# Ledger of designs, part 14: VH-VL binders against Putative 6-carboxy-5,6,7,8-tetrahydropterin synthase (queD)

Target 1, 157 residues: Putative 6-carboxy-5,6,7,8-tetrahydropterin synthase (queD), of Pyrococcus abyssi (q9uxz4)
Amino acid sequence: MKRVVSIKRRIYWTKEFDSSHFLELEYESKCRRLHGHTYRVEVEIEGEPNEHGMIFDFNHLSELIKTLDHKVIVSEKWVRYEEGYVLIEKNDKLLKLPRSEVVVIDKPNVTAEYIAEWISERILENAGENVREIRVRVWEDPRSYAEITLTLKPQGS
Key: E = the ipSAE of ESMFold2; O = the ipSAE of OpenDDE; V2 = 0.75 times the mean of E and O plus 0.25 times the DockQ between their complexes.

## First folded at step 4 (VH-VL; framework fv_roledumab)

Design b2 (from a5 with heavy chain S52W; at its last look DockQ between E and O 0.10; V2 from the best seeds 0.00; counts 0 for: pae E 13.5 > 2, placed apart)
Fold by ESMFold2, look of step 4:
Structure b2 (fold): chain C 157 residues (1-157), chain A 120 residues (1-120), chain B 107 residues (1-107)
Amino acid sequence: as target 1 above (157 residues)
Amino acid sequence: QVQLVESGGGVVQPGRSLRLSCTASGFTFSSYAMHWVRQAPAKGLEWVATIWYDGSNKQYADSVKGRFTFSRDNSQDTLYLQLNSLRPEDTAVYYCAKVRYSGDWYFDYWGQGTMVTVSS
Amino acid sequence: AIRMTQSPSSFSASTGDRVTITCRASQGISSYVAWYQQKSGKAPKFLIYAASTLQSGVPSRFSGSGSGTDFTLTINSLQSEDFATYYCQQYYSYPLTFGQGTRVEIT
């Protein structure tokens, strides 16, 4: 370590999940139809180890992604709740699905960008003061992704 | 206070029609799905029909499908159930019922019911 | 359609008795069960939702339990106003269905 000036620490985590969605678009597109992806989420977190030697607990990431897996993801703007069901009205669709089969996100659309943003916000909610950066990539297919980076100010600086 | 008042019951011959009404007060009517539930004399409860808050979706029990039509007028806080081609087995007290607003499909308020008797 | 089967069909009981009514679903319905009380000539009265949660204003002598397929309504110390017919109802899926009822009668 005589040549080491500083240490920068980063962890990486990834998982696939299967979800379906549709997009609200003002133009004709097959993406306006209900369809599915095998999504892949990649998470990078930079920071210092906490009192347990971890930058962030991977179990929290696993728990979070489980909530999306095998679900229909919809925008809160399209939804009403009725009697253990989620009622979804958009793009000439009228869907009634059990609550357990739907994830409602507080975004105006269900693009890869908004899914990544939503995930990053959930990670931030569980991040300690030791975390400096959260980066989330969401792949809709093997060739393309959307990425959100949150840069955090350390407490006490 | 939530109130539901049914009306329009009576005694009719088989094959005839009746129109039941339910007037609502004490809650924001246009925000709730509403239901009809019936009970034959000395018998149990049977769900009959559901209508969405805006009337855009309706569901019926198989025993009444094609004969009964559920509608609502949110400007008058009123539900209607059109009973066509009535049969003796449709004889029952008909209750209008409100879903508690939490998205759960149980009935927190019931009307006192209106009696429909189908007899020759 | 999900069939709800109540047991027993009727009970003879005295004031002060502990009364237990069972309701069985023909498939798993989690805890999506409601219970109702109905007195002769009157509309049903809502008692319990989510299998075990008492509606506000319902006396604490009433309780519900169960999940999956087997559900129970218990009246811990029966009072004179509790002689009535009790119904369970599933609200897991359409068509919404009720048990056939359990009549609690005075001995």
Scores: ipSAE 0.000, ipTM 0.486, lowest interface PAE 13.5, mean pLDDT 87
Fold by OpenDDE, look of step 4:
Structure b2 (fold): chain C 157 residues (1-157), chain A 120 residues (1-120), chain B 107 residues (1-107)
Amino acid sequence: as target 1 above (157 residues)
Amino acid sequence: QVQLVESGGGVVQPGRSLRLSCTASGFTFSSYAMHWVRQAPAKGLEWVATIWYDGSNKQYADSVKGRFTFSRDNSQDTLYLQLNSLRPEDTAVYYCAKVRYSGDWYFDYWGQGTMVTVSS
Amino acid sequence: AIRMTQSPSSFSASTGDRVTITCRASQGISSYVAWYQQKSGKAPKFLIYAASTLQSGVPSRFSGSGSGTDFTLTINSLQSEDFATYYCQQYYSYPLTFGQGTRVEIT
């Protein structure tokens, strides 16, 4: 028999989604214009299997990313609401879009960094006490990504 | 543990003003939009107002627009609702409530409420 | 404003019963519906969001379903602690609106 000192378990999940955004910037940039990306999100979760043998339910991730797919992602700082619509006023733009086409995030901007943070927070809300680490990587393009890592206290700590 | 504690309720005559407060604890207050929801005696729930995490945006029900003012002090983890030009129909238990996520406007935590009575 | 019409307004049931509460939106709101439980003299308690997702800690006997305009809250086997008033709420658009409530009373 081999002598195992420690066991570390991790799950990995990845999915692409197509969404558009623009950035609030103090300087001139193409990023201030509404444009789209094929985002790729990677999620790694470390922990112990729960009573069902899962560290985390992949369905939660699928549902979460589905909410972002084919949407305009905007900051809550830029929006006001009308019945059935979101009005977005920023960067010399005035957009009126159906609510169903918009994702409003509670971040001051819509960078890959803030998207990764936004996603990680929602994963955290669904994470059981068996989860020890959540890592989210958001690729804006095949060359560039932002990453957020959340380290959780062990159960009973 | 998330805790919301309302205060400032009381009995006032029509046309008078009242200021409600809600003190929050157990979460990063400045990261979440907050709400007031009221409930008249033996009636249902009615959304009153929403304030963004940094106070930069506010939404009001038509029934209170122009009379009520929503504000927050993130340094004190406190929410305020200034009730002006009060009417008998404003009589209700006023709850402060937290959103689970800003942008998804459902309420995962509620205070126990403070009673406001407007009567001549 | 989007009107949420909840039915019935009240009804009596016994422990062990399967109970169903319906909420109809005046227009399509996808799955932007939450459900709350309120006991007498208490603040509302959060139960369900996104029409069918249970909040952590809510008993599995509770379930939500529906999309578009018609939504349902179901309690598979009513327990003594479940006698309360239930409210649906839409968060598709402002103003946020609630159903008028459904009071579940003991037979």
Scores: ipSAE 0.354, ipTM 0.811, lowest interface PAE 1.7, mean pLDDT 94
ESMFold2 (binder alone), look of step 4: mean pLDDT 92; pTM 0.938

Design b3 (from a5 with heavy chain Y101W; at its last look DockQ between E and O 0.38; V2 from the best seeds 0.00; counts 0 for: pae O 3.1 > 2)
Fold by OpenDDE, look of step 4:
Structure b3 (fold): chain C 157 residues (1-157), chain A 120 residues (1-120), chain B 107 residues (1-107)
Amino acid sequence: as target 1 above (157 residues)
Amino acid sequence: QVQLVESGGGVVQPGRSLRLSCTASGFTFSSYAMHWVRQAPAKGLEWVATISYDGSNKQYADSVKGRFTFSRDNSQDTLYLQLNSLRPEDTAVYYCAKVRWSGDWYFDYWGQGTMVTVSS
Amino acid sequence: AIRMTQSPSSFSASTGDRVTITCRASQGISSYVAWYQQKSGKAPKFLIYAASTLQSGVPSRFSGSGSGTDFTLTINSLQSEDFATYYCQQYYSYPLTFGQGTRVEIT
């Protein structure tokens, strides 16, 4: 048998979702208008297999992205709530949408960067102690992406 | 491990004020909306208020609107609930609660609560 | 506000029993339902979200089901540590509301 110095294990997962957003900006921009993207999210998770032989359960990722798909993504800074509805007031807009059509994120804006960060945090919430790294890449279009990497402490440290 | 520790409860007369605190640890406090939920003696749970991750957005139950003020200090990982114009029906154990995910308003962690008693 | 009508208010059961608690919403709320367990003198403990997803660390004897207006919490085989009060909660819209609670007592 060959002598192995180290073993690195990683899983990869990707999925597209269609959602809309607008950005809060101090300057005039088309991005201030409500518009949609076909986002593509890529997730890489490094770690050791758990007792089930998994680094991370892909179902968690599927469920997470499902919550974003075909939704209006907004900052919680912009919203008020009524029974069954979310009121969004920003950028000279007043939107009243059913709760089921909105994703409210705890970020000051809804850029690809903040979406990636938001996703990475949700993955982290479901990550076991066997996980060592979480990398999330959010493509806003086929040419542009934002990436966030979370490095976790080793188990027992 | 996530910990939430409430304090500031006590016995006060109607019309008086009280300030509750909740100190959080074990998670990135500034990344989560937080809530207060109360429970009157031998009664069920009642949602009281929520505050966004940066404190810029607040929501209150109709029963406390105009009387209670929710705030937070992210540099101290602490929540505050200012209870003004207290009424006997405000008597309850007050819990601070953490949301699991932003946008999903259910609570994965609760403090042990602090008791507020309003009586003449 | 959305009313969550929980039933029964209380009942007695024995270790090993299959118990079912029901929660009915006053309107359709999809699967935006969570369940909590509360023991006497303690804070509520998170059990289930999205009506049927079990929180990590919660025993598999607990399960949730339902969508729309009718939701159910089931304990497949009641254990001694399961005697407590259980609450459903909707997070479909503000104000957030809880069921009245169901006290599961030992026979």
Scores: ipSAE 0.119, ipTM 0.740, lowest interface PAE 3.1, mean pLDDT 93
Fold by ESMFold2, look of step 4:
Structure b3 (fold): chain C 157 residues (1-157), chain A 120 residues (1-120), chain B 107 residues (1-107)
Amino acid sequence: as target 1 above (157 residues)
Amino acid sequence: QVQLVESGGGVVQPGRSLRLSCTASGFTFSSYAMHWVRQAPAKGLEWVATISYDGSNKQYADSVKGRFTFSRDNSQDTLYLQLNSLRPEDTAVYYCAKVRWSGDWYFDYWGQGTMVTVSS
Amino acid sequence: AIRMTQSPSSFSASTGDRVTITCRASQGISSYVAWYQQKSGKAPKFLIYAASTLQSGVPSRFSGSGSGTDFTLTINSLQSEDFATYYCQQYYSYPLTFGQGTRVEIT
């Protein structure tokens, strides 16, 4: 029967990862200290099936989040590189860590908002023309999240 | 989805200048470090320069340091390379290239290149 | 600067052949090696990072191995679209450097 007028398709994916970080803040806060979270990332992608019948390959999401797991996440603004190491200098800290233990994000701070943006941007670069919306939530604890939504192409252009 | 397009190449005499451009689309340009890599005719690849996501940090290969200037305009999603005091050994196809994130400096996307020829 | 030396400079092969290209670094670089394919008149195409990790969408006939100073790229069953020049690249430290290339030719 012709009861269906249109089809809207979304996929949902979620994973936890354990990372440590600190924030650059001009005021006193516990968040200025190196500390850890069990983050939860939730991804929703709206679009049409591609040539393989998928809106987006979940394996790409798994591989991306794997790069964050069990790592120290730091801002590009705080680092310099020595062969095999990342040196992190900020908030009266000087850390020298193997490169394999650090993820450097191209953001000025390591807030849940910037982590969500960073993730959404890496999803976008692997998104085909079939993807219309990317939504990313990052939870630092069970009570709160930051959310980024990317709206990709208007249908009228 | 990701697209990088170079322009501004040409034929010039030694000692002259050119400005190369690279326009980007399909990713959030202002959140990525960018690079230039060149390839002399029938030769291998040579890294030329890098610029941070916000343009605040730059590095150059020793062969071009002091002669080339790297900049970006994040409002236009455009990368620039100013080539001054050009020498015959600067003759190459110039590619702009993207890394996936800082700390992992392998180039997941490349432009198609623009040719610079420096000859008498 | 870290020198990357590829061998051979060129290699003649037929469809179905197993092709192995080697790359040697002038010092230890852990596994910070990437591999690229370049067809005539085209930009390089990214294949492998971290010496052995295949980029998504690259055919599984490609593989990489090695750590320290000695690295290999292997094509297990060469296809007609694989005739190209291949480059290794170290990203252990600046300046970033490439091997001189290995051209894989038909017959």
Scores: ipSAE 0.699, ipTM 0.880, lowest interface PAE 1.6, mean pLDDT 92
ESMFold2 (binder alone), look of step 4: mean pLDDT 92; pTM 0.941

Design b4 (from a5 with light chain T53R; at its last look DockQ between E and O 0.37; V2 from the best seeds 0.00; counts 0 for: pae O 2.03 > 2)
Fold by OpenDDE, look of step 4:
Structure b4 (fold): chain C 157 residues (1-157), chain A 120 residues (1-120), chain B 107 residues (1-107)
Amino acid sequence: as target 1 above (157 residues)
Amino acid sequence: QVQLVESGGGVVQPGRSLRLSCTASGFTFSSYAMHWVRQAPAKGLEWVATISYDGSNKQYADSVKGRFTFSRDNSQDTLYLQLNSLRPEDTAVYYCAKVRYSGDWYFDYWGQGTMVTVSS
Amino acid sequence: AIRMTQSPSSFSASTGDRVTITCRASQGISSYVAWYQQKSGKAPKFLIYAASRLQSGVPSRFSGSGSGTDFTLTINSLQSEDFATYYCQQYYSYPLTFGQGTRVEIT
């Protein structure tokens, strides 16, 4: 007979996307200028299989990252809206871009840390009661990443 | 469970002011932009205003711009809509609405609304 | 503002019917369309986003389609609880705008 004490199940998903951003900083930095990255996002989700045998539907992740790909990511603190356009005013910039080319995030800045947080929150919105942990890692380049982990209460607790 | 509860509606004369409130629960209020949408009697839905997660960014419909002021208190999980210089055409049920994802502009949850009547 | 023209304004149907509601945008808005259901005296209920994505908990008999300017909400087999007013909404740009609504009445 088997002697299993516990079972832990986890899924892993990764995808790259190309997007641009700039940072609001109090000091002089190249990061204040509009520039692009090939981001890589890694997602780990721990939980139990649902009625379909899935911990989480990978399609949700694909759709989410697709919304970020080939976009200018900006803070909602920097934007105002016109019909069909987003106006971004920050760091001596005035950008007017079509709505379809912009992702506005509800963060005070657009660091890898805040992007990871933003992504994790959207994964959480689609997470079922069977999910116990969500880990999101956003690589800004092959050498550096930001990571956020959400631990969820078990169902019924 | 997400819950939004509007209050502050009533009957007022044209030119008067009214302050609406919306108390939120069941989600991380401070992480979401919020909106007001109104509906005149036997009419459709009309977007009124939005406020960013921290209140630093606000947008208004042209019909209310300069008259209505949107604000929020994240420590109280409450939204406020100050209605000034009210007009008869402002008569409507006012709903507070939560966006599905912060940064999106469609609404996954609505309050039950509070009725504002402007008549002489 | 982007105008959302919804049709028809109202119609009668019976339980079991396949019903279709159309919404036309005054300009291209990709798939930035949401659909809501509103019953008399109640707040709107969220049904569909991104033109075709069904909100969790919404019955599978509801579906959305379309891209660009023409969008459709379909109820595959109308149930008694589905008699209500339905609204499309664009969230491509501010100001956000709704269709004028479609009232689905019982025959």
Scores: ipSAE 0.288, ipTM 0.788, lowest interface PAE 2.0, mean pLDDT 93
Fold by ESMFold2, look of step 4:
Structure b4 (fold): chain C 157 residues (1-157), chain A 120 residues (1-120), chain B 107 residues (1-107)
Amino acid sequence: as target 1 above (157 residues)
Amino acid sequence: QVQLVESGGGVVQPGRSLRLSCTASGFTFSSYAMHWVRQAPAKGLEWVATISYDGSNKQYADSVKGRFTFSRDNSQDTLYLQLNSLRPEDTAVYYCAKVRYSGDWYFDYWGQGTMVTVSS
Amino acid sequence: AIRMTQSPSSFSASTGDRVTITCRASQGISSYVAWYQQKSGKAPKFLIYAASRLQSGVPSRFSGSGSGTDFTLTINSLQSEDFATYYCQQYYSYPLTFGQGTRVEIT
């Protein structure tokens, strides 16, 4: 008889990226100014190996984080588009930046919590039926992170 | 996996109305802008409308402005397109479509389409 | 609106042929072009973004090129499943517009 009753598998992946942002806040704060971070993203995915023996393809994670690296991250609520430019108006700023230098996220603000949520959603988009859980942590500095955990329901089998 | 399913098409006379819907699954619907694209029989593709992730901003092709209304229900992961004052030139398969990244308006996932025929 | 003029409107080809489809924009649009394949009775299938970037799972025989106003889609060794209609699309500005399509038919 086999002594092992079940196997639980989890993969871990991490990468840093450099981005600039600012926050929409109703009160005075340095975070209202355009500023940068070296963010660290950590991804954990639990599931079973797929047809290729992988829970999730790390190349998809790498390509996703490349879209954020060396960019200014802004909320869709702050932008208008003009040909090849993004016009950003918020916090007494009016910025006109080439579209290629900006990442626009469908969130009302650009906090670590919303960045983590945005990343988790793009990971979910590529998750097969073999994936049961996705966890994303985003660090703005060495001391603190925001975390999103998605628990996925079985697809009917 | 991402799935989009349109419904509500049919045959109607000119001047009548239809409401199309599109149900979504396999992604966080409330965090994505969505689009409608149509294709007349044996013809090319025409962009119809877009709606922002929270429904606060909408854009329409000139050919449908004032007649079509795009809306979304994020609690039901559903899009709606109200087609009013239908004309024969509105005859088409209507697709709902998803963009991958905000600001990148190419459509990585499409529904199967629903047929609207406007004929007397 | 930015007009996308696609050529040819149709042509015949055999398996193994190299196929080139062109798309011309009425103004400069940088590299904001996508390409789609559509088989009869089916929804369009996304192939290429940013003029030259392949979608995951698209066979390497497909390639795209161009910047500014002139863009091409190339199939380097046509397969039986590649007989379809192909569309270019600009996403530089609203309204979003498509080329009129190119049908690739078997000889």
Scores: ipSAE 0.641, ipTM 0.869, lowest interface PAE 2.0, mean pLDDT 92
ESMFold2 (binder alone), look of step 4: mean pLDDT 93; pTM 0.943

Design b5 (from a5 with light chain A50D; at its last look DockQ between E and O 0.38; V2 from the best seeds 0.00; counts 0 for: pae O 4.7 > 2)
Fold by OpenDDE, look of step 4:
Structure b5 (fold): chain C 157 residues (1-157), chain A 120 residues (1-120), chain B 107 residues (1-107)
Amino acid sequence: as target 1 above (157 residues)
Amino acid sequence: QVQLVESGGGVVQPGRSLRLSCTASGFTFSSYAMHWVRQAPAKGLEWVATISYDGSNKQYADSVKGRFTFSRDNSQDTLYLQLNSLRPEDTAVYYCAKVRYSGDWYFDYWGQGTMVTVSS
Amino acid sequence: AIRMTQSPSSFSASTGDRVTITCRASQGISSYVAWYQQKSGKAPKFLIYDASTLQSGVPSRFSGSGSGTDFTLTINSLQSEDFATYYCQQYYSYPLTFGQGTRVEIT
């Protein structure tokens, strides 16, 4: 039997979701208008198998993306709340939407970059000590994506 | 490990002011909206206020609106609640609370609370 | 504001018992319900979110169910450390509101 120098383990997961957004920009742009995308998220997680033999539970990813699907994604900077509703005031818009139709993210804008970052942080919140790296790629369209990579220190280090 | 430590509670007369603080550790403070929840003696829990990750957005319960001011210093990982025009019904243990996920409106961690007593 | 009504307000139980606490919302709130445990003189502890999802580290004897207006917290086989006050909370909309609490006392 040959001696193994190193073992690297990684899982991959991908899913599409349909959501809408607009961007806060200092210049005139169509991106300032409410519009939708078929986003595709790719997640790679490197680590060691836990006691169940998993690096990360795919169900966590499914649940996370489900919360984004068919929602209006907005910055928490733009919102106020009424009973049953979220009010969004930005870019000469006043949107009043049911709570169930809105995802409020803790980012100053709703770019692919910030969506990827937001997703990576949610994954991190559920990551065990066995996780060493989290990579999230958010495709806004088939041609362009934003990527965030989180590198974690080994347990006990 | 997440820790939230409230301070600044005390006994004051009606109409007076008090400033509460909450120091956070064990998580990326600047990435989370934070909340205050209070509990009157032998009573239930009452949401008081929320502040966005960067402090640019604040929400208040009707019972405290116009009297309480929520703020934060992300460089110090600290929350502040300025209590003005205090009333006897403001008597309570005040908890700072962290949301589970950013964008969520429920709380995975709470401080131990600081007691505010308003009495003549 | 959405009113959350818990029942009962208090009751006595013994270790090993199966206990059920109910929370009713004044309107439909989907599954936007969290549950907390609070022991005397202590801060609330997070137990359940999205009506039925158990927080990591919470014993499996705790479970939640319900959607719409009626929600239930169940403790299967009550343990000595479970005697406390339990609160439901809705996060369907602001203002965020809690049930009045249910005190589980030892017989």
Scores: ipSAE 0.018, ipTM 0.664, lowest interface PAE 4.7, mean pLDDT 92
Fold by ESMFold2, look of step 4:
Order: sequence, then C-alpha cells, then structure tokens
Structure b5 (fold): chain C 157 residues (1-157), chain A 120 residues (1-120), chain B 107 residues (1-107)
Amino acid sequence: as target 1 above (157 residues)
Amino acid sequence: QVQLVESGGGVVQPGRSLRLSCTASGFTFSSYAMHWVRQAPAKGLEWVATISYDGSNKQYADSVKGRFTFSRDNSQDTLYLQLNSLRPEDTAVYYCAKVRYSGDWYFDYWGQGTMVTVSS
Amino acid sequence: AIRMTQSPSSFSASTGDRVTITCRASQGISSYVAWYQQKSGKAPKFLIYDASTLQSGVPSRFSGSGSGTDFTLTINSLQSEDFATYYCQQYYSYPLTFGQGTRVEIT
C-alpha cells in the first residue's frame, strides 16, 4: 500500500445500563427527585494496537459499565458511610442503602456530563501508551447526550 | 500508567516535623480520593489518613489525629502530609495509595514509599 | 475499630505446594476484604478485592473466598516469586485495618 501516507485507527463500543439518580439544582425541577434512566454509553478510542493487537480491551469497558447497572448513582458530596451502608442526604432526601446498591462518584453532581467524565477517567486508568484519544457519550434518553473527549499527550511531551 | 512517587522522608528527633509529598501521574488525580498508609520496621501495615478528591474532607487514624495534616494541590497533582510532633512510634515507611472507586477503599496502586525515622 | 486476625503467622512451603491463609474479622464485614502481597523492601502489591475478585494481571493460581467474618487466600501451586508476606485488609468501615500479615517462607 505505497499510496497510503498514514493510518488512523479507532474502535467503537456501546452499552445500555439502567440507573437512578437525582440532580442538585438551586431551582425547582422534577430532576431534583429520585428518578431513573436507561442510559446509553458510547465509547470511541483512537490509538495503535498494543502487543495483543488491541487498542483497548472491550472487556474492561463491559466490566466498568456493569458497575453502574441497576445502581443508584450519587455524588460523593451527598454521602456519609455507615458500616455496610451509604447514607444519602440532599434535596430533602434521607436514604440509607446497602453499599452494593450505590455508586458514589467523585463529582459535585450527577449530570450526564459528570457521568461521562467519570466514565472517561476510569477508561483512562486502563489505557496504555498506545491510546491517543478517549471519547465518551452518555445519553439519558434518545434525544440528548453529553460528550467528553480526552486527548492524551504523546510519550515524552 | 498510574505512578505514585513519595518524597520528604528523613531522620529527625522527637518533637520535630517533616513534610512528605507524593506526585501522581497516569490518571485524573483531581477526581480521586487518596490515602497514606505506613509500615513500621518489621511490622504490618497501618492506615494513616484519607483525603477526598477536592480536599474538602479528611480523616485520620487516632494515632496521628491532631499531629498530622493531609492536603493536596490538584493543580500540581501532588499530595502533602505534614508530620508534626513526631514520636518514635511514627518511625515507618510512608506510602501514598490510590483507590479506584469512592466507597471502595482498597488500594490498587501504591508508591514505593519514603522512610521516616524518629530517634534521639 | 474492626480487628483483622490472620493465621498462620508464618508458613514454610515448597514450590508446587498449595498454601491457604485465613483472615478473621472481629465483626461481620460482608465481602469488603482485599488481599496484598509484599516482598521485603517493596511496596505492597494488590491482589484481590471483594473477597474473591482477582485484580487484572494477577495469576489465576491465586484465589480468595469468604464472607461475613472468615476469609481465605489460596495459592494453588506456589511459585518461587510467591514467597512473600500476605496481608488482608477490611474496607467495610473506617478506620481501615489490616491483618498482621502471614509470611510464606521457603523450606
């Protein structure tokens, strides 16, 4: 292939998961109530194949999204921990749930933007030097999504 | 890849102070809670302190409460542990450690540690 | 604070042996247990979380089991690189606590 000047490689992966959440807002909104979504996450990763011929292992993505499925997602700012439980206090709510039923994210709110960012960060933890870009979209419904793109520095920059 | 590097250890007399630091790379540092764990010579592991992702919440082991102060600078991807009023019992290797998920406080990455020796 | 008690404190073994280390919590802690390997002069190496889930890259000869108060780490066929000290850790509640360690020594 003498006419090819460069090769750009990207993989795509998608999965749905069901979770509940609420938003912290300073104004009245139904989104302040605990409610659920069937989320869809889309992941694109650009890079070069590693020693196994993969840009990124899809099993890591599947395992990550399983941690969110059938869980209540809350902000670290709203929780206290009691032995085996998470106590959630915000928006006139006081919930005590088993730790296994809750995903606590280190973000100040649980918007689609922050969920996408949280996911992108967990993908980055398992990304080798062969990965140049991570893009995550999170859909709360069929009409709208939030997107985070991480552009990674080349080694030695 | 995730990397943690501690520094600032040394030999000091009882009652003196040291400041330890830990530099991080390979992950979004400002989005993770971080911990210090220590190990006295020929002894087991002891959890020392935790700090939330934004530094707003901190928790300390009873053995160091009131003497040690944990802080972070998210603009420099750096942790600090101020060790005041040091005692011989504080002699240990000090590790910084990372958790993957808030609420799941097991340490998937550790630094190689920095040695603190408190003796006359 | 939740006390984690390991047994035995040390264990002499040969390559190929099956090694079992136990860890007992002073109260029920569900499955919130992690295991670490530490060689002399080195940082601990993370092996297992949630009592039985192996971290990526950990050899399958390692396994963990248990819930409640009684937990085990098993090395099914000991290799030369497995001679080390092993620690359990509870992360059920603060303060986080470790077992006192189990030293696996060559005979």
Scores: ipSAE 0.657, ipTM 0.876, lowest interface PAE 1.9, mean pLDDT 92
ESMFold2 (binder alone), look of step 4: mean pLDDT 93; pTM 0.942

